# Miniprotein binders against q96jn8r1131to1294: the designs that were tried, part 208

Target 1, 164 residues: q96jn8r1131to1294
Amino acid sequence: TLEFLENHGKNILLSNGNRTATRVASYNQGIVVINQPLVPQLLVQVRIDFLNRQWTSSLVLGVITCAPERLNFPASACALKRAAWLLRGRGVFHNGLKICEKFGPNLDTCPEGTILGLRLDSSGGLHLHVNGVDQGVAVPDVPQPCHALVDLYGQCEQVTIVNP
Below, E stands for the ipSAE of ESMFold2; O stands for the ipSAE of OpenDDE; V2 stands for 0.75 times the mean of E and O plus 0.25 times the DockQ between their complexes.

## First folded at step 17 (miniprotein)

Design W118 (at its last read DockQ between E and O 0.92; V2 from the best seeds 0.88)
Fold by ESMFold2, look of step 18:
Structure W118 (fold): chain B 164 residues (1-164), chain A 83 residues (1-83)
Amino acid sequence: as target 1 above (164 residues)
Amino acid sequence: SKEEDLFKEAEEFAKLALEMLERGDYMYASEYYLLAAEEALEAGNPELAFEYARKAIEYAKKNGNEEFLEEAEELLEKIKEEL
């Protein structure tokens, strides 16, 4: 049973059996982590429930390889300067720095109702899924164990874990 | 060297801040300038860190996030101790 961890950003309220995360203030402090590490064949999916278009940028997706249960999260995922691989906009970031300019669709333009997924392949490649469609390998060699992360940043005010 | 690597990272964060400014995103611009300031300070370049921290504060004021602004102002005071 996939849930968001109780350890999360300060502006997050968990509901729906910890399967829904809502950012209830400001534009940051919205990091959440899935309670189980990614393993091959596990597809973690979240649905974008609510967007506030007054902000320019939207959510971040990715993975961290450090233990998340007691980690002190920064205000925003962009400040994760170690053990992190992130997808933002069309870019791929490793430890805060851009390593790929263009991968997959622009996450900043995904509308409410979009279902975004993360999984590892058998080689440790991190795949993005968008509405059930595999976008390919974003990061070829993610160390395991790794943990799926969402930053409810800017536009993105609510996401819900959904089954594949 | 470690200092050269940290300086390069500071420049990359500043470049990211400029990219976000071009898109009108003052939230990310302020956060990336703060990261650039932190890296420049750790690289032993407090003058550059001061410049980046001032920019982080400038854009943070546009965002209405008092907590982040206070964080940026605290870093600026720390940087001043090394000027």
Scores: ipSAE 0.863, ipTM 0.929, lowest interface PAE 0.6, mean pLDDT 93
Fold by OpenDDE base, last read:
Parts: C-alpha cells; structure tokens; sequence
Structure W118 (fold): chain B 164 residues (1-164), chain A 83 residues (1-83)
C-alpha cells in the first residue's frame, strides 16, 4: 500500500492511513515522501484536495534518491541540493537548479481535484501524468532506487494518494 | 575549485530569487536568497552572504513566517561573525 512516510515536513499532519497529507501551518515545511520506491511501470498518483488562495505557488512533485527515512527536510523542496529532481510550475529542477524552463502543464495553476502522477518507464525516464494523461518524460534518466516526493507548498494544503 | 563552485551556485540561487520577485513571489524569493547566502558563506564570501541574507530577511518579513525569519536572522548573525 502506498503511504506517506512518517518522516515529513514539520507542518504536515498525516491522516487517512497516511494517504492524506495536510499542511496545517504557514506555506512551507510541507514535504512528504511516498513509502514505496518508484519502480518501472509503477504509477504513483496524488490528488490535490485543497488549495488556499491566500498563498502563491503550489505543490512540487519529484523524486529523491537518498534515503528518505534519514532525510532532514528543509523548509521547501527548492532547498534540496542533492539527489533531487523536481517539477515546479512548468520547470524541472535538479538539486535546486533549473534544468528545464517549460515542461507539461503549470503545476501552480492546477485546480483542486487534479490528479498528478509519476511513473518510471523501462529506460529510467520519469513521466508526469496529469489526470491520467502521460505528459512525457520530465527527467530522462533517474537513478534508482528513488522515492516520489511531494512538497505541499504555498496554495497546496492537502493531497491524497490515489490509486490508478 | 570548491569555493568557486559554491560562489557560482550562490549566484544561481540569487538569480532564481529574482525570477520569483518578478512574479511577485516573496515566499520563494526569500528562500532562494537564504540559499544564496548559505552558499556564499561557504564560498568564503561573507560580504556577499550578508547581502543575500538581508534580502532573505526582507522578504521573509513580508511573508509573515516567523520560523523562517528566525532561521534567516540566525544565519545573518553567523555571517556577521565572519565579517
């Protein structure tokens, strides 16, 4: 069963069998990691449950290749300076730096109810799925094992892991 | 060198901060300036780190995030010790 790990950002409360993450304070400290590592053809999906419009920006999706159990989470995913590939807005980031300006839809403008997915293909390419539609390869060669990461940042205050 | 790489990374984070400011995002701006300050300090440039940290604090205040503000101010004090 896919769940969020107990090691998470300070402002996160887990519920629903650790399948729902809620950021209960401020706009940051909202990083969560999914327990099972991504393996080829495994589609991991989260649904945006609640957006708080008082903030700017929204959730960040990505993967980390370090051990999530021992990770000391920074205030936001943008501060992950190693072993991290992230999708934010329309950009792709690696270890804090932008490596692609435009990819897929703008995550900052995804409405509540949007289902976002991550999947590794057989060649190690990381795919983004939006409402079940494969948006293509965001990162061509992701080191394995890796874990899916969600940063409940800014507007995004709640997400739930959903089955494909 | 290691210091040169850190300096370059600091500048890159500062650039990202500016991008965030261009869209009115003081949240990420403050965080990127804090990152820039940390990298600049590690690069052996406390003067630059000081400037970045001040910017981080400036925008952190706009965000109303006391915890983050405290972190930035602590870094600033650390930087001052290196000046």
Amino acid sequence: as target 1 above (164 residues)
Amino acid sequence: SKEEDLFKEAEEFAKLALEMLERGDYMYASEYYLLAAEEALEAGNPELAFEYARKAIEYAKKNGNEEFLEEAEELLEKIKEEL
Scores: ipSAE 0.882, ipTM 0.940, lowest interface PAE 0.5, mean pLDDT 96
ESMFold2, look of step 17: ipSAE 0.840; ipTM 0.919
ESMFold2 (binder alone), look of step 17: mean pLDDT 87; pTM 0.869
OpenDDE base, look of step 17: ipSAE 0.875; ipTM 0.938
ESMFold2 (binder alone), look of step 18: mean pLDDT 87; pTM 0.869
OpenDDE base, look of step 18: ipSAE 0.878; ipTM 0.938
ESMFold2, fold request of step 19: ipSAE 0.841, 0.836, 0.844; ipTM 0.918, 0.914, 0.918
ESMFold2 (binder alone), fold request of step 19: mean pLDDT 87, 87, 87; pTM 0.869, 0.868, 0.869
OpenDDE base, fold request of step 19: ipSAE 0.882, 0.881, 0.881; ipTM 0.940, 0.940, 0.940
ESMFold2, last read: ipSAE 0.839, 0.838, 0.843; ipTM 0.917, 0.917, 0.921
ESMFold2 (binder alone), last read: mean pLDDT 87, 87, 87; pTM 0.865, 0.864, 0.867
OpenDDE base, last read: ipSAE 0.880, 0.879; ipTM 0.940, 0.939

Design W119 (at its last look DockQ between E and O 0.89; V2 from the best seeds 0.86)
Fold by OpenDDE base, look of step 17:
Structure W119 (fold): chain B 164 residues (1-164), chain A 83 residues (1-83)
Amino acid sequence: as target 1 above (164 residues)
Amino acid sequence: SKEEDLFKIAEEFAKLALEMLERGDYMYAAEYYLLAAEDALEAGNPELAFEYARKAIEYAKKNGNEEFLKEAEELLEKIKEEL
């Protein structure tokens, strides 16, 4: 069963069998990691449950290739300087630096109810799915094993892992 | 060198901060300036680190994130020790 790990950002409260993550304070400290590593063809999806419009920006999606159980999470995913590939807004980031300006839809403007997915293809390409639609390869070659990461940042205050 | 690389990374973070400012995102701006400050300090450029840290503090205050502000201020104090 896909769940969020107990090792998470300081402002996260897990519920619903650790399938729901809620950021209960401020706009950051909201990183969560899904327990099972991404393996080829496994589609991991989260639904945006609640947005708080008092903040700017929104959730970050991505993967980490370090051991998530002992990771000391920074306040936000943008501070992950190693072993991290992230999707934020329309950009793709690697170890904190932007490697692509425009990819897929703008994550900052996804409304509540949007289902976002990550999937590795057989070549190690990381795909973004939006409401069931494959947006293509965001990262062409991701080291394995890797774990899906969600940063409940800014407007995004709650997400839930959903099955395909 | 390692320091040169860190310096370049710091500058990249600062650029990202500016990009965030351009869209009115003071939250990420603050965070990127903090990152820039950290790397600048590690790169052996406390003067630049100081500048970035001050900016981080400035925008942290605008966001009202006390925890982050405290972190930035602590970094600033650390930087001052290297000046």
Scores: ipSAE 0.888, ipTM 0.943, lowest interface PAE 0.5, mean pLDDT 96
Fold by ESMFold2, look of step 17:
Structure W119 (fold): chain B 164 residues (1-164), chain A 83 residues (1-83)
Amino acid sequence: as target 1 above (164 residues)
Amino acid sequence: SKEEDLFKIAEEFAKLALEMLERGDYMYAAEYYLLAAEDALEAGNPELAFEYARKAIEYAKKNGNEEFLKEAEELLEKIKEEL
């Protein structure tokens, strides 16, 4: 079953059989990774459970292609300078640098209850789903294996893995 | 060259920092300036690295994140040794 990996950001507390991640301090140190790589048939989904709107930016979603079990995570996903493709706000980022200005909805405005999904298509394209609706290909050719990542940044204080 | 590439990357991070300032996101602004400083220093431009590190510290003070501020100040001291 899908769980958050025990190796995670310093401010994360895992609960609910490691299916729920809570950032318990500050605004960063909130990186979590799903414990299994993405495969084309697998839709990894998280629900936004709790937001604190006093912060400007919210969660980041994406993938890393480095083995995550013993990786030393930076404080924030924006500092992942290699092997990372991330969705933040409306932008798509590769290794920390913006490669697309607008893709999908603005993640900084998604309300509590939003279900966000990541999957690979058969060509290695990374798709974002929002409340069950495929937003299309965010990244056309992601190397495999890759691992789904959430950074509980800023506004986002809790997410839970949910089944499709 | 590696140094020219790192300098260009440092400039891209500085541009991202400015974008975040426009949005009023001082947390990301500080983080992007610190990334810019690191790459500028590795590119062999300690004067530019110093300016970026000072900006990272400036915005980190606005955030109240003491761990980040400590890391940014440590980088600034390292940069001073290269000046």
Scores: ipSAE 0.799, ipTM 0.906, lowest interface PAE 0.9, mean pLDDT 93
ESMFold2 (binder alone), look of step 17: mean pLDDT 88; pTM 0.885

Design W120 (at its last look DockQ between E and O 0.81; V2 from the best seeds 0.85)
Fold by ESMFold2, look of step 17:
Structure W120 (fold): chain B 164 residues (1-164), chain A 83 residues (1-83)
Amino acid sequence: as target 1 above (164 residues)
Amino acid sequence: SKEEDLFKEAEEFAKLALEMLERGDYMYAAEYYLLAAEDALEAGNPELAFEYARKAIEYAKKNGNEEFLKEAKELLKKIKKEL
């Protein structure tokens, strides 16, 4: 089944059979990666369990195309300057730089209980789902293999992998 | 050239840092200024790198993240050697 990898950010503790990730300190060092690559039509979903609204920005979602098991993660996903496509706030980022100003809902305002999903379509397009509703293609032609990534940044202190 | 590409990337990170600062997000502001400083130094512009690293340190002091602050201060020391 889907689990978070044991290779993760320094401030993460895994629980619930490695399906729940909690950031237990600070505002960063919260990168987690799903343990198997995305394949077309596989829907990876996480639920936002706990938010601390004292921070301005919240979680980041996305994919990396380098092998995650031995990666030396930076403190924050914004520093992934290669092999990364990320959704933050309303923007889409490639290798750290913004490539789209407004794609879907503002991730910084998603409340606790929101279920966020990532999947590839048959053309390699990356889709965001929010509470079961497809928001469309955020990133065309993502190289495969790729792995789903969550950065429990700022507001976001806990997420849990849920089945569709 | 590679130097011109790195300089442009540094400017983009500095722009992102300013956007975050305007939102009151000192954590992202410090992180983006550090990225900008690293790129400016690699582009062969240690004067600009110094300016960005100083800003990264300024905002990092507000964040309570001693490890990041130490990293930013080490970069500043490296930049000063190239001035």
Scores: ipSAE 0.809, ipTM 0.901, lowest interface PAE 0.8, mean pLDDT 93
Fold by OpenDDE base, look of step 17:
Structure W120 (fold): chain B 164 residues (1-164), chain A 83 residues (1-83)
Amino acid sequence: as target 1 above (164 residues)
Amino acid sequence: SKEEDLFKEAEEFAKLALEMLERGDYMYAAEYYLLAAEDALEAGNPELAFEYARKAIEYAKKNGNEEFLKEAKELLKKIKKEL
């Protein structure tokens, strides 16, 4: 069963069998990692449950290739300077630096109810799915094993892992 | 060298901070300046670190994150010891 790991950002409260993550304070400290590593053809999806419009920006999606159980989470995903590939807004980031300006839809403007997915293809390409639609390869070659990461940042205050 | 790489990374974070400021995002702006400050400090450039840390503090005040503000101030204290 896909769940968020107990090792998470300090402002996160897990519920619903650790399938729901809620950021209960401020706009950051909201990183969560899904327990099972991404393997080819496994589609991991989260639904945006609640947006708090008092903040700007929104959730970050991505993968980490380090051991998530031992990871000391920074306040936000943008501070992950190693073993991290992230999707934020329309950009793609690697180890904190922007490697692509425009990819897929703008994550900052996804409304509540949006279902976002990550999937590795057989070539190690990381795909973004939005409401079931494959947006293409965001990262062409991701080292394995890797774990899906969600940063409940800014407006995004709650997400739930959903099955395809 | 490692220091040169850190310096370049610091500059990249500072650029990202500016991009965030252009869109009025004081949250990421503060965070990127903090990252830039950390890199600059580790790169052996406390003067530059000081500048970035001050900016981090400035925008932390704007975004209202007290905990982050505290962190930034602590970094500033560390930087000052190297000046």
Scores: ipSAE 0.904, ipTM 0.948, lowest interface PAE 0.5, mean pLDDT 96
ESMFold2 (binder alone), look of step 17: mean pLDDT 88; pTM 0.879

Design X80 (at its last look DockQ between E and O 0.95; V2 from the best seeds 0.82)
Fold by ESMFold2, look of step 17:
Parts: structure tokens; sequence; C-alpha cells
Structure X80 (fold): chain B 164 residues (1-164), chain A 83 residues (1-83)
């Protein structure tokens, strides 16, 4: 039921019933979005399947509040200047600007097999989970509806949606 | 060398903002932004490369507000790398 939307970055190939996204070229054009909005207590999880350590930087994880089916995605999530809250490296970014210097682990160093999760709490706070461990509130009050987004950027070449 | 390239990018970006604010010719600004892309590619740093490409792309679209926006992001990121 949870799947990546068919509207995605140009370098993405979807497989496994649209639950697996692979970046098949270059280092960018790898944005994918989960097909259902986040609701309180829904945990969306992806596993990092393959990394190419020849690139700098790795995946970006976050949420957008624009309707994703009609959105024209930029080449990279760093170009999302509206309605985006992103976890990148160790920072949290809102519309391209860093709003928190250090939150959770450094996403650029997460190895293959890492399971990353996003959920909203009852107050609208966005939580990151890493291998089943809640890292706390990354963003305290995310507007709803919002959709989970992954940018298979740089090192990250494949992710798969997994059940909690 | 990577630090020297980042410092050069900062200098070029600041000059680009000055040229835009003063209404310099499009050809002068384009040449500067193309040099920024060239230097950014030499760094091998993906975010420096992306910000440089975005800045040039917005200039080619005639979107000076977004051009300034991506130059700001590039400057912030490049300064972080030097720290």
Amino acid sequence: as target 1 above (164 residues)
Amino acid sequence: SKEDLAKKLIELYKKALELVEKGASEEEIRKLLEEVVKIAKKTGNLYLIDYAKLALEEFERGDLDDLRYYIKLALLYAKELLE
C-alpha cells in the first residue's frame, strides 16, 4: 500500500511494486515521494540498499506539503525553496535554509542496511527513526497534509520501503 | 587546493551579487556565473556544483530573485566548508 509515486526524479527507476527506487544515472535527479500523506502514528520507513562511496554527500529525507502528483521536481532537494522540511547531513533545513545545526545522526555516513523512518506525533512534530530508535522531534509543527520525500542524492543509489 | 577553490568561489559569488545589484550587462554576469560553475566542478563537491548550476540556470531564466537566493545558499555552504 505504501509506494513511491510514479511522479519522481528523471534518474529514478521504480521496481518491486513501486516500493524500491533506484537512481540509475549521475548523482542527482533522484527525488521520490511516498504515495500517502503522513498521518499521526503512521511510520514510513525506507532501507538504504546501495551506496556508491565515490560521490560526496548522501540521501536527503524529509517532507513536502505541496501536492506531489503535479509537482515538477528539481534536480536536487537542495533546490526545494518552498514547503519543504529536509534532513540533510546532520542539519535540518526549511526551504533551503538551515534551521537546526545538529539533529540525529549524520545521514551522509549512514551505511547500507540503515532503516530510516519518518512519522508525525500527536502535536504535528516530525520524528526521525534510525534502525527502530526514535531520534526525537526534528521539526516541531509540520503543516498537514504532508508527504515523505527521499532524494537519492550522491552516494545513495537505492532505497526500499519497508514495513515497521 | 580545495580550500583555495572554495575561497575563489566566495569571491566570485560576491562579485556576481555586486554586478547584479549594479545592473551590469547580462554578458558580464553570465561569464562570471559560468566561471563559478567551472570552479565548482573542480572542487568535486556536489552541493557546490548544484548551487553553481542553479544560480546560472536562474540567471538564464531571468529570475534575479532566485539567482540571489541560490547565491546566498552557496555562500553559506562554502563558508561552512572553510570552518
Scores: ipSAE 0.700, ipTM 0.866, lowest interface PAE 1.1, mean pLDDT 92
Fold by OpenDDE base, look of step 17:
Structure X80 (fold): chain B 164 residues (1-164), chain A 83 residues (1-83)
Amino acid sequence: as target 1 above (164 residues)
Amino acid sequence: SKEDLAKKLIELYKKALELVEKGASEEEIRKLLEEVVKIAKKTGNLYLIDYAKLALEEFERGDLDDLRYYIKLALLYAKELLE
């Protein structure tokens, strides 16, 4: 069963069998990690449940290759300086540096109800899915094992893991 | 304007790097980075704010490499905002 790990950002409250994450304060401290590592052809999806327009920016989605149970989560995903491949806005980031400027839809403008998915292909390519549509390879070769990470940042205050 | 603030941030970050390379006093560098945080907050841009905070934190921890790292990220991001 896919769930968010108990090790999470300080402002996160887990519910619904740890399948729903809610950021209950401020705009940050909202990082969560999915318990099971990504394996080829496993599609992991989260739905944006609630957006708070008080803030700018929105969720960051990606993967980490370090042990999530031991990770001391920073206040935001942008602080991850190693072992991180992240989708932010329309950009793809590796350890904070933008490696692709325009990829897929702008995550900052995805409305509530949007379902975002991550999937590894057999070659280690990380795919982004949006509402069931494969947007292509965001990261061509991701080290394994890796775990899906969601940063409930800015506008994004709640997400839920959903089945494919 | 936000654009003016972004330009100011870029200027201050460059100055911060210069001070680090010159071996300026910790107090001088700290004050500069604190000013960066203040200006970043004026922009209301969350990532400008966060990068500024991270830079200051790394400096306080004594990790100049990571300080340079976050300043680099901040500079890149600020420049993008001006495009």
Scores: ipSAE 0.847, ipTM 0.932, lowest interface PAE 0.6, mean pLDDT 96
ESMFold2 (binder alone), look of step 17: mean pLDDT 84; pTM 0.800

Design X81 (at its last look DockQ between E and O 0.78; V2 from the best seeds 0.00; counts 0 for: pae E 1.8 > 1.5)
Fold by OpenDDE base, look of step 17:
Structure X81 (fold): chain B 164 residues (1-164), chain A 83 residues (1-83)
Amino acid sequence: as target 1 above (164 residues)
Amino acid sequence: SKEDLAKKLIELYKKALELVEKGASEEEIRKLLEEVVKIAKKTGSLYLIDYAKLALEEFERGDLDDLRYYIKLALLYAKELLE
């Protein structure tokens, strides 16, 4: 079953069989990684459960290609300097550098209840799904194996892995 | 304003890079980066704050390459805020 790894950001509390992640302090230290690597045609989805409007920005969604169980998580995804492809706001980032300016909806403005999904296609393209709608290829060729990463950042204080 | 602060940050980051290239004293560079953190906090922008903190941390660790890396990211982000 899909669940978040026990290796996570310092401000994360896991619950619901490790399917729910809650950031219980500050605006950062909220990185979680899903246990199973992405494989072609597997749709991994998380639902935004709770937004705290006292903060700006919101969750970051993406993948990492390093071993997640051994990763010393930085305070935020923006500090990942290698092996990271991230969706932040409307941008796509690779190792911190923006490689696409406008892609899909603005993650910073997604309301509670929004379901965000990641899926690899047969060619290694990483797709973003929003409420079940394929937004297209965010990253054309992602190295495998890779793991889905969620940074509960800023406004986003809780997410839950949901089945398709 | 936030825009004014962003412009100031850009100026300070460029100065920081210049000081690094000139081989300025560690104390001078540190003080500058600490000022950057303070100004970033005034913006309320989480990413400006985080990039500033990361830049300072890398400098303190003696990793100038990563310092330049985060300054680059901060500059790009700050410039985007001005668009």
Scores: ipSAE 0.800, ipTM 0.916, lowest interface PAE 0.6, mean pLDDT 95
Fold by ESMFold2, look of step 17:
Structure X81 (fold): chain B 164 residues (1-164), chain A 83 residues (1-83)
Amino acid sequence: as target 1 above (164 residues)
Amino acid sequence: SKEDLAKKLIELYKKALELVEKGASEEEIRKLLEEVVKIAKKTGSLYLIDYAKLALEEFERGDLDDLRYYIKLALLYAKELLE
């Protein structure tokens, strides 16, 4: 029963049994977290439902290792530091720095309807899935427990958790 | 152009780091960081805008380490836009 956690960015409205997150104002304050940590064999997937193409930047996917239930989220994922590994554009970021120049598709160009997934492999590697297709290891050894995060940033105004 | 604005931001950020290292007045540094925010907004780049705002916020909080951190991130991003 995957849902978005009730603790989320200030501009988020949850609906559809907390499986849909909508950013209802501005371009930021849109961080949401999945209500269960990632474990091997768990594939967390979200579908991009609405994009506002006035900006060239879009959603961020990633993981955080700190407990999310009472975390005071920053306005944007770019302000997250050592506790986060983020997929942004074509890059993988940790502690604000790009640690991989090109990984997977460019998230800034993914259209509405794209299904994006995160899972851990048995070695703690973080995998990105795009429309059901494993893109490989984005981050080789993520500390556990970790929690899947989506930042409804810029273009991205709505995502929905979908089943594999 | 966006390229000219990114080059201007790089220049201003490098000057900001210089002023911090030399212990320039808070008013001089604040004025420069406020100009950075104005120029970042003209670029239309959300990440340049966010880094500029975060840098100014950390300066106002007195956190020079985090100020330098966000300036470093902004410089890296602005250089990436110039390829």
Scores: ipSAE 0.526, ipTM 0.781, lowest interface PAE 1.8, mean pLDDT 90
ESMFold2 (binder alone), look of step 17: mean pLDDT 84; pTM 0.798

Design X82 (at its last look DockQ between E and O 0.88; V2 from the best seeds 0.84)
Fold by ESMFold2, look of step 17:
Structure X82 (fold): chain B 164 residues (1-164), chain A 83 residues (1-83)
Amino acid sequence: as target 1 above (164 residues)
Amino acid sequence: SEEDLAKKLIELYKKALELVEKGASEEEIRKLLEEVVKIAKKTGDLYLIDYAKLALEEFERGDLDDLRYYIKLALLYAKELLE
């Protein structure tokens, strides 16, 4: 069963059998990681449940390739400088550095109810899905195993793991 | 305006890099980075705020490579905001 790990950002409260993560303070300290690595061809999805538009930016979605159980998460995903591939705004970032100027939709404009998905293809390519629509390969060859990561940053105050 | 504050941040970050390269005093660099944090908070832009805080934090840890790294990220982000 897919759940958010108990090792998470300090401002996160887990609920709904650890399938829902809520940021209960501030704008950061909201990193969560899904407990199982991505399985090739298996879609992992989260729904944006609640946004607070007072903040200037929104969630970050991506993967980490190091063991998540013992990782000391930084306050914000922008400080992940090792073993991370992240989708942020319109860009793709590897260890903090933008490697693609524009890939898919601007994540900062995704409304409440949007379902965001991550899937590895058979070549290790990382795909973004938005409301069931494959946006293509964001990262062509992600090392495995890797875990899905969400930073409930800024606007994003709650997400829930949902079945495809 | 937010644009004026972003331009000021770019100026201050470039000055911080110059001071680090020239081996200026720790106190002079720290005061500059604290001013960067103050101005970043005034923008209300979360990434400007986070990069400023990270830069100061890495300087306080004595990690000049990571200081330069976060200043680079902050400059790239601030320039994109002005486009």
Scores: ipSAE 0.814, ipTM 0.911, lowest interface PAE 0.7, mean pLDDT 92
Fold by OpenDDE base, look of step 17:
Structure X82 (fold): chain B 164 residues (1-164), chain A 83 residues (1-83)
Amino acid sequence: as target 1 above (164 residues)
Amino acid sequence: SEEDLAKKLIELYKKALELVEKGASEEEIRKLLEEVVKIAKKTGDLYLIDYAKLALEEFERGDLDDLRYYIKLALLYAKELLE
């Protein structure tokens, strides 16, 4: 069963069998990690449940290759200095540096109800899915094992893991 | 304007790097980075704010490499905002 790990950002409250994450304060401290590592052909999806327009920016989606159970989460995904491949806005980031400027839809403008998915292909390529549509390879070769990460940042205050 | 603030941030970050390279006093660098945080907050841009905070934190921890890292990220981001 896919769930968010108990090790999470300080402002996160887990519910619904740890399948729903809610950021209950401020705009940050909202990082969560999915318990099971990504394996080829496994599609992991989260739905944006609630957006708070008080803030700018929105969720960050990606993967980490370090052990999530031991990770001391920073206040935001942008603070991850290693072992991180992130989708932010329309950009793809590796350890904080933008490696692709325009990829897929702008995550900052995805409305509530949007379902975002991550999937590894057989070659280690990380795919982004949006509402069931494969947007292509965001990261061509991701080290394994890796875990899906969601940063409930800015506008994004709640997400839920959903089945494919 | 936000654009002016972003430009100011870029200038201050460059100055910060210069001070580090010159071996300026910790107090001088700290004051500069604190000013960066203040200006970043005026922009309301969350990433400008966060990068500024991270830079200051790394400096306080004595990690100049990570300081340079976050300044780099901040500069890149600020420049993108001006495009």
Scores: ipSAE 0.845, ipTM 0.932, lowest interface PAE 0.6, mean pLDDT 96
ESMFold2 (binder alone), look of step 17: mean pLDDT 86; pTM 0.832

